# VHH binders against q9y6x5: the designs that were tried, part 127

Target 1, 379 residues: q9y6x5
Amino acid sequence: LPPKLLLVSFDGFRADYLKNYEFPHLQNFIKEGVLVEHVKNVFITKTFPNHYSIVTGLYEESHGIVANSMYDAVTKKHFSDSNDKDPFWWNEAVPIWVTNQLQENRSSAAAMWPGTDVPIHDTISSYFMNYNSSVSFEERLNNITMWLNNSNPPVTFATLYWEEPDASGHKYGPEDKENMSRVLKKIDDLIGDLVQRLKMLGLWENLNVIITSDHGMTQCSQDRLINLDSCIDHSYYTLIDLSPVAAILPKINRTEVYNKLKNCSPHMNVYLKEDIPNRFYYQHNDRIQPIILVADEGWTIVLNESSQKLGDHGYDNSLPSMHPFLAAHGPAFHKGYKHSTINIVDIYPMMCHILGLKPHPNNGTFGHTKCLLVDQWCI
Key: E = the ipSAE of ESMFold2; O = the ipSAE of OpenDDE; V2 = 0.75 times the mean of E and O plus 0.25 times the DockQ between their complexes.

## First folded at step 5 (VHH)

Design x5 (framework vhh_5j56_2; at its last look DockQ between E and O 0.66; V2 from the best seeds 0.00; counts 0 for: pae E 3.9 > 2, unsure alone 61.7 < 65)
Fold by OpenDDE, look of step 5:
Structure x5 (fold): chain B 379 residues (1-379), chain A 127 residues (1-127)
Amino acid sequence: as target 1 above (379 residues)
Amino acid sequence: QVQLVESGGGLVQPGGSLRLSCVASGFTFDTLDYYAIGWFRQAPGKEREGLSSISSGDSGSTSYSDSVKGRFTISRDNAKNTVYLQMNSLKPEDTAVYYCAAGIKYARGYTFPYDYWGQGTQVTVSS
């Protein structure tokens, strides 16, 4: 039987949640599989960019999904989570489900993973759900597992996406033990449901399952705000993305805009596009705006308004609070093995290996995940 | 600092139409998909229900509940910072206090918490 892989994302699952909260089901999953404690994600540490990096193995500058909100000055197109259906935004890369889908005797399935309900390179998953946040995890899970079990050609790659604990992290902040305990318990229960469903269908032993996330969450506060309006008139620029990484499109001379912003706050770095640090791999794309503002951890960029978010993400990808985890189970993975860290782009070549797919050029390093795999040498 | 003010409610006969307005202050619609404004209603003795929503930003993504789909239309005027609810083919069961609410987007597709609410406007559909 061809190998099968289910990739599951719980949005905004901060890596250290595993240390600070209880996860009976997830811990059992890990016990019988592998854990990567920290996954260094890509800058910016947002949902769409990182989910696309997982499935392409590319940095944001390469796959072209550089933020949750984007603007292309040439076409004057806008991208947002409410306007993400134009293949124009996705076609700068080939995600793994497309690669898989194009193979003979294979098909892909998706339950609301970013980009999966869009034809990319004129290809869309044989089975997919249009994104709808109102659809329960159970329904998503039922569809995915049905497709994994009964499809012809067989579904060999599937994705499953869930919006928590990200939404709650934003609402409550990651340090709210009471509320986040409740939220994270629900997540663990969903993992329990997933495992149970797979066992009931007889998929558990043969299906490779990866549970991961796109980013973490940092605590924010009303006491840590950066008000741009105090530094520059809003008529001088268009805001393409706001916080914690603001994308600035100047309406006047770029240098003038930059000069007005460069000293706006000691808790915000201001970069001209060409001066963005190389370590971010966030420079070589036309969709990156001429000026970006990067707030320090826990600081929020605002206009003349207060933020309602008590948690946020999108910060420097070197910050531990921004890092998700990766757990995996299945015939491809060891049992009871823990690994300290990988890069999020490393997931792609690993998945390709598991599925027997030839990877597209990518920024991942297969060597970083070898120790997770039973068929690889690890010393 | 965010404030919402509804207007346009009143008495209308079955089959009639009303247009509700919600003027927002404290934030503005722009190219950034950061806010959403939704219309809600609450009838006496019933739970508040969501009717429609529209996002900020260029996309202007809209949603409708099944109860009003095809009859109600949500729209916005960025210049006036106003969201409208055009209500056609009104029924007696549409009688309620109608509220507009605004919220900051937390996650993709996540139902907005709608932290800011207007005072409401009464809509009565009766012969």
Scores: ipSAE 0.142, ipTM 0.612, lowest interface PAE 2.4, mean pLDDT 93
Fold by ESMFold2, look of step 5:
Structure x5 (fold): chain B 379 residues (1-379), chain A 127 residues (1-127)
Amino acid sequence: as target 1 above (379 residues)
Amino acid sequence: QVQLVESGGGLVQPGGSLRLSCVASGFTFDTLDYYAIGWFRQAPGKEREGLSSISSGDSGSTSYSDSVKGRFTISRDNAKNTVYLQMNSLKPEDTAVYYCAAGIKYARGYTFPYDYWGQGTQVTVSS
């Protein structure tokens, strides 16, 4: 029978939370499996782009989900986290659940991973939940485990998404030890519930489980605002996305808009599209706007009003505060092994290997993850 | 500063209709998708219940609880900075104080606690 894989994301789980807070259940999971201490994610370090990079192995410019808010000038279409159902946005790549369920005798299941309720290439996850943030973790877990146990053809790849600690990280900021301790304890309890449920159902020993995240979180402040309206009039551009990476569509000559913005703040880099640093891999897609503004860590771009968030993400992907972790357990993985870092795009070819799938062309490197796997030689 | 003011409550017979209004100040509905506006209700001695929500920005995406789906409709008028709850096919069990609330989107979705609340408007459904 083919190996099975459950991919779990806890949104906004910064890698150093593992060092700074207590996670008895997650630490037991790691003890019997593997840990990657830092996962270098993709720029921009936002939710939709990074979740799609995990399941496609592609940089954002290559898979086409380049932000949580996008505009396509040719079709006049808009994308947002509340307007994400048009397959147009997702069809520039083939996510792993589509490839998996097109194999004979295989199905895929999904509990709210971004894109799993969209028919990508006319193919929707075999079993899925429509996104609804009111659905408890317990209900998501119950559906996933039911599908893993009872489906014909059998579910071999499943995903599970949870919105915390991202929501609380935005609300309190990652430096609020009292509130974040409470939040992270609840998440550790959910991980304990997940493991216990898998054991009770007889799944634990033969199911590969990856627990990871899309990005971290940095502290924001009302003392660290960049007021865009103080530098440029709204009439000169269309704002596609605001902070911490603003996407600017000029209404007048692009060079004039750039010149108005370039000295707006010493805490913001202003890029013409062709000047975006090559290390971002963030140029070669029409959905990337002609000018982007990249705030320094912990700075917030605002129009003429304050931000009410105390934490944010989306910054430069070289920043440790933007990096999540990866932990894994199951028959494919070593026991008690710790690895320092991988790239988030490396997760896809590793998952394809575990499932016996031929990966689509991608930006990941299988060699970066081979030391995690029992069937690979690592020196 | 965000403020919300409800109106449109009152007495109605079973099977009747009401439209509640919520006028917002301190933000606008036609900007980026930063806010959700929700309707809630609380009957005496019961927990506060979420009914419906609508996001700010161009999408204006909506959600409904199972208890009101198909009977209640949330909408907005950006020019008036107002959110509406059209309540049809009213039942005696819909009797409650109805609240408008606004929440900042801290994460994907809309399930997090709403930070800004109106004073409430009474709806009474009886013969």
Scores: ipSAE 0.126, ipTM 0.487, lowest interface PAE 3.9, mean pLDDT 90
ESMFold2 (binder alone), look of step 5: mean pLDDT 78; pTM 0.791

Design x7 (framework vhh_5j56_2; at its last look DockQ between E and O 0.79; V2 from the best seeds 0.00; counts 0 for: pae E 3.8 > 2, unsure alone 58.8 < 65, grease 24.5 > 24.2)
Fold by ESMFold2, look of step 5:
Structure x7 (fold): chain B 379 residues (1-379), chain A 127 residues (1-127)
Amino acid sequence: as target 1 above (379 residues)
Amino acid sequence: QVQLVESGGGLVQPGGSLRLSCVASGFTFDYLDYYAIGWFRQAPGKEREGLSSISSGDSGSTSYSDSVKGRFTISRDNAKNTVYLQMNSLKPEDTAVYYCAAGIKYSRGYTFPYDYWGQGTQVTVSS
């Protein structure tokens, strides 16, 4: 009987929330499974890029979802979270649910994971929900479990996405202990509901479940603003994305735009595309604009306006505040094991191994996750 | 400070049309999808009702409530920092104070309650 896997993301769940808040249900989940305390994600540390990196094992430059807001100069197409359905954007990689459902007698199910309602390489998830933020976690979970139990061919890979704690992290900031405690309590209750539902349906002992996230959150402030209007006129560039990594498409000579920006703030690094640090793996895609501006942690790039956000993400992926966690439970995983760190791209080859799938070429390293798995020698 | 000012309300016959305007200051419409502007209404003794919204940025994603789909059209003019609501085929039940509001899209597909509100403009549909 083929192994089954449910991949769950709670958006914006910073790794150290586990240490700083109470999670009785998540801690019980971890106790009976495995924990990776920090997952080093990919730059930029944004939602769509990192969710696609989890399911492709690729850096953003390689899978082509390089930001939440993108522009392709050749086709003149625009991408955003409200304009994400064109397969053009997604077709530079093959996500794991496509590979899975092309196997004999297998299908895939999805509750709102980024890209699962798009026909990528003319293939859409076998069962899916069109994205709609008004749909409750309970309804998402009910659909996923119904598909896992009742589908022919059987669903062997499923995804489930939830928008919190990202939304509240932006609104309150991660340092607001009172509001974040309330929000994180609700998320822990949802994890309890998830586990209880799987137990009641007889799935818990034979389904592999990964609970992870795409990025963390850092505190912002009105005292930490970088005003682009003080450095350059709007008419000299097209703004593709703003903060904390601005994507600048020059309308005039690129060197002239760079020179106007390079000394704009000591709290912002300005890169010509060819000068972006190699450790970011963020250079070799046409969707990465000729100039990017990278704000320091907790700084916000603005166009002469106040920021309404008290928390943000997208910063340098070496920052611990940008890192999520990973927890897992199921027959493929050890019980009670804790691991310090993996790279987010390592999740894909691990998932392929669990499902018996041949991975596409990717940036992950299977050896980094061997110690989580019962069928592997950990040395 | 963000300010929103509605205009274009008035008295109109059933089946008639009005165009409402919402001018924003301290809040820039842009091709970036960070913000949404919504139109709302409240009739005396009733709860406030959401009618339509439009996102900032080039995508300009729109939504409509079932009560106004096909009759109302939301649009924007970025140069004037203005959002419009074209109201056609007006009915007596459309009589209300109409409000413009702005909200931040904090996460994918989720807008927290709108934080900035105009003072409202009266629309009255009667013979």
Scores: ipSAE 0.187, ipTM 0.590, lowest interface PAE 3.8, mean pLDDT 90
Fold by OpenDDE, look of step 5:
Structure x7 (fold): chain B 379 residues (1-379), chain A 127 residues (1-127)
Amino acid sequence: as target 1 above (379 residues)
Amino acid sequence: QVQLVESGGGLVQPGGSLRLSCVASGFTFDYLDYYAIGWFRQAPGKEREGLSSISSGDSGSTSYSDSVKGRFTISRDNAKNTVYLQMNSLKPEDTAVYYCAAGIKYSRGYTFPYDYWGQGTQVTVSS
C-alpha cells in the first residue's frame, strides 16, 4: 500500500502550551510517536505564510504568500483571508498536495487548509472543502477520514485545519490560564476524537499523522501600543498590513516616509525593503512593500483605534512565543522520541520522503528530521 | 473610542423599503480586513439575531442570515465610513430595533466579537 499522510494544523498552538497546560490525548499521541518541541517558523509569523511554508518548504519570499494581507502594485490586486481564491497569489510555488495529486494512482484531500480550495498550477485536490469557519471539526474530520478510507484513486495525502487555539489566544491572551485551559482542553479532546476516529476506521496503524501549527501567540496589552498616526500623516502612505509587522506603501518619497517612521517608537524597527535583515528571508519578492515596520514582542501597531486583542502573532520568528510544535505518529515515525528544534520549512522534505515524492526545490533540510524517521539513520 | 450611530429607521408598510445607515467613528475602513460591521435586530420578546455583516478592506466579504437573504443588502462607503443595510420587501415580522455592531477580526473566518454597538434604530413594518 502506498504511504499515507495526514497533516493537521491547530492554528496558533504555541509550543510551550505543552509545558504549561494539560494534554492527555496529545501526550498519548506523542508517547506513541515523536515530538519536536519547537518549530522555528518563517517570518512573518502569520497563518497563510506559514501554512504555505509547511507544504512548500519555502520561505515567504520564495513562495509568495508574504502576509495575510498583500498588495501587488503591478496588477493592483489585493490578497486577504477573505480574498484568497486567486491563483495569482499561490502560483509562485507548488504545494505538496498538488505534487501528490499529479502522481499516478494518488489523490489529495483537504479540509480547509489555506490554499487547498484554490486551483494552483491548474490543479486542485480531488477532495476538498471550501473554507467555512462554521463547519465543525467533527464534520471536517469525518470528510477527511472518509476520503482517506474510501477514495479511488486512494487519498495518500490529506490536510486538516482548525482555527483554535489561535482565535482564543487573540481574545484572551496566551497567559490567561483560566480561559486558555478551557480552550486547550477542547483542543486536546479534538485530538482524542481524531485518534479515536482513525482507530475506529482501521487507519491508525497505517496512517502517518502529523499534528502541528503555524505559529504561537504572545501576550499583548493596551499599555504597549505604537500609534503610527503620531508619527506620520495617513495621507503619506497606504497601509497594506498593520500589526505586528506593518507593510507600508509610500504615497510620497519613500525616504521621507521612512524618516518619519524610523524613530516612531523605541519598540519598533523600521526597515527599507533592501535593509530587511537577511535572517528573515523576507526581501526578494515584489509583494513585500518598500517599508516594513516590525514591532517588538508584545507591542501592537495601531492607528487611532486601540486593539482589543490580548494576544497576537506575526513577530520575529526567532521568538519562542512565536514557535509552534510538531508531533507525529505512524509507520514512518519512531515511538517515544523527542527532538528539540527544526525549521518549519524542514517539514516539506520530510513529508515528501514519507510519501515517496520528489520534492521541488525548497529551503528545508531533510537532515534535520532524520531522527524522527525509522528508515533513516540518526546521526 | 469606537462609536457607531444608526439612522434610517421608521415606519413602513409591508412590501416597502428602508435603508439603514451606520456611521462608524474611532476606526476607518481601509485596505485591511481588520474590522467587520454587522447588522443585528431585536424584536420585542425575542432574542437578538444577526442579519448581515461586511468586512473592512477591499475584500468586502459579506454574509447574510437566511431570514433576510435576497431581501437585504449590506454595503459600505469607505469615504464616509458608513455601512448601509438596504431592506427591501419588508414584512411585519421585520419589526424590531436594528443595531449595527463593530468587531475586530482575529484571523481567517473567525467570528467577530462585536465589542462596539450602536444605540439602535426602530424599524416598524405595519399596514
Scores: ipSAE 0.200, ipTM 0.656, lowest interface PAE 2.3, mean pLDDT 93
ESMFold2 (binder alone), look of step 5: mean pLDDT 76; pTM 0.784

Design x8 (framework vhh_5j56_2; at its last look DockQ between E and O 0.71; V2 from the best seeds 0.00; counts 0 for: pae O 3.7 > 2, unsure alone 59.3 < 65)
Fold by ESMFold2, look of step 5:
Structure x8 (fold): chain B 379 residues (1-379), chain A 127 residues (1-127)
Amino acid sequence: as target 1 above (379 residues)
Amino acid sequence: QVQLVESGGGLVQPGGSLRLSCVASGFTFDTLDYYAIGWFRQAPGKEREGLSSISSGDEGSTSYSDSVKGRFTISRDNAKNTVYLQMNSLKPEDTAVYYCAAGIKYSRGYTFPYDYWGQGTQVTVSS
């Protein structure tokens, strides 16, 4: 009778949305479980890297998904949101659903979590949905609950991914109260539907559920643009990723490209790879380009263009605006406990503990999450 | 300025074929998957509907609405900065003004908000 875990991500759910908007359903979930008010995510604070960090416990440099847009100079391969299926990109780490289903008499299920429709180390999630953003939350939930309730060997680990509030956060900006309140109310209704569905199917009592996110969102503006074309000719470099962390592959002498960029804007830090701050843990992977540009919060790097985004993420992971939250409920978790902060990489060893899995080498610290768990001494 | 120009519309018999072209200027397909070009249509008195899209970057991922899947094919030619819509097995209900649009990706696989639109080209399938 192994413990079961459902991991849910609502993309781009900024931690302080919980304080600034009403969430009756999520607050009931938290009241009966645990809350971590801020999860310090990994740099860069983008979707693919942080979702893979949750399920591997690794910094981006260690798991190899270092951005939403990547280039590997050795293989000449490109990675993007619409070109993410090559196992090459994912094989530098072992995500928890692979470890889980290689255990005797266990299966894993997935509804759209990044990487779950890819055969990683020749292993794909036992049950999965091919990524398709047009599939409703209801259909994703129906598949997940069917697999949790009816599979043999049993599904012990399941993931569920939803694109909001990230998409709306980009479109409106996190400070648009009218639009974001409508979007976040809809998210809260989906959480209510999730809980009600689990109760109706008899899963709620014995299923551990984590609701979290990959990153937050910060407000952008047309008066906070950094125009790269004003500083350097396009012909001198290949652009691998643009904003708010640009990835620059020089076509000419690297030092010359660096010198052309270093004074481009007081609102942008320009790093040679070896000079990237150690606190980012973002240096030791060939997919990290020789030069990166890191915009200040709320600033947008552009190529001779205006920006159409009113919100963005990807900034310095020390920024509270980049932090998601984590809530959890189930037999493994205390009830009514609130914790201030964990690191996003700490989620993996906690999940491994809950599932009785031996974690692979990782950057998380189990001790940071033990106060959430009923079977651990906290204080 | 980003500009999109459609061409290739006209009158066609039911069951026939047309090939629409969308030439972009001030916007290029390149190695970055930050943009998509989509095809839309609007019949008189109806709302504009999305038909198909193709992303920028090397792989050029495509999508199709259920109304045109299997009959319409989107493609691109990076050297000519052009996106095509091959329309086969045309029906009278395909009669509309067809638009090319370009947009920025906001979220993983999420519907592109399209900011740049062409003038449209008329397609008429005679009944």
Scores: ipSAE 0.288, ipTM 0.628, lowest interface PAE 3.1, mean pLDDT 91
Fold by OpenDDE, look of step 5:
Structure x8 (fold): chain B 379 residues (1-379), chain A 127 residues (1-127)
Amino acid sequence: as target 1 above (379 residues)
Amino acid sequence: QVQLVESGGGLVQPGGSLRLSCVASGFTFDTLDYYAIGWFRQAPGKEREGLSSISSGDEGSTSYSDSVKGRFTISRDNAKNTVYLQMNSLKPEDTAVYYCAAGIKYSRGYTFPYDYWGQGTQVTVSS
């Protein structure tokens, strides 16, 4: 039987939640599998970019999903959460479900993972759900597991996405122990449901399951705001993305705009596109705007409004608060093994290996995940 | 400081039409999809119910409750920073105080938590 892999994402699951909150079901999952405590995600640390990095193994500059909100100056197209279905945005890379889908006697399934309801390179998963936040986890899980169990050709790769604890993290802030405990308990219960469902269907022993996330969450405050309107008139630029990484499209001379912004706040770095730090791998794409503003951890870039968010993400990808975790279980993985850190782009070559797929060129390093796999030597 | 001001309410006969306006200040609709404006209503002795919403940004995604779908239309004018609710085929059961609310998008596709509310405008449908 061909190997099968289910990739699950709980959006905004900060890595250190595992240390600060209780997860009986997830801990049991980890105990019988593997854990990567910290996953260094890609800059910017947002949902669409990082989810696409997971399934492509590419930095944002390479796969072309450089933010949750994008603008292409040539085509004048916009990308956003509510406008994400144009293949134009996705076609700069080939996600793993497409690669898998194109193999003989294999099919892919998806439950609301970013990009899965879009034909990419004229290919869409044989089974997928259009994104709808109102659909319960249970329904998503039921569909995914049904497809994994009953499809012909068989589903060998599936994705499952859930919006928590990200939404709650934004609302309550990651430091709200009372509310976040409740939220994270629900997440753990969902993991319990997942495991139970797989066992009931007889999939548990043969299915490889990865549970991960795209980013963490940092505490924000009304006392840590950067008001751009105090520094520059909004008529001088178009805002393509706002916080904590603002993408600025100047309407006047770029240098003038830059000069007005460069000293706007001691808690914000301002970069011309060509001066963006190399470590971000966030430069070589036309969809990256001429000027980027990067707020310090916990600071929020605003216009003439105050943010109601008590948590946010998108900051420097070197910050621990931005890092998610990865747990995995199945025949491909060891039992009871813990690993400290990998890069989020490393997940792709690992998944390709598990599925027996030839990976597209990517930025991941297979060597970083070898210790997680039973068929590899851990040196 | 986000402020919302409703207008356009009044007395109408069954089958009539009204257009409500919600002028927002403190934030602007632009190419970014960070905010949503929603219309709510509350009738005497009933719970507040959501009717319609529209997001900020270029796409401007809209939603409607089943109770008003096909009769009410939400729209926006970015230049005026105003959201409208066109209410057609009004019924006596539509009598309520109508509220405009604004919320910040926390996550993809999630319903907006509405943190800012207008003062409300009375709509009365009666023969």
Scores: ipSAE 0.025, ipTM 0.484, lowest interface PAE 3.7, mean pLDDT 92
ESMFold2 (binder alone), look of step 5: mean pLDDT 77; pTM 0.793

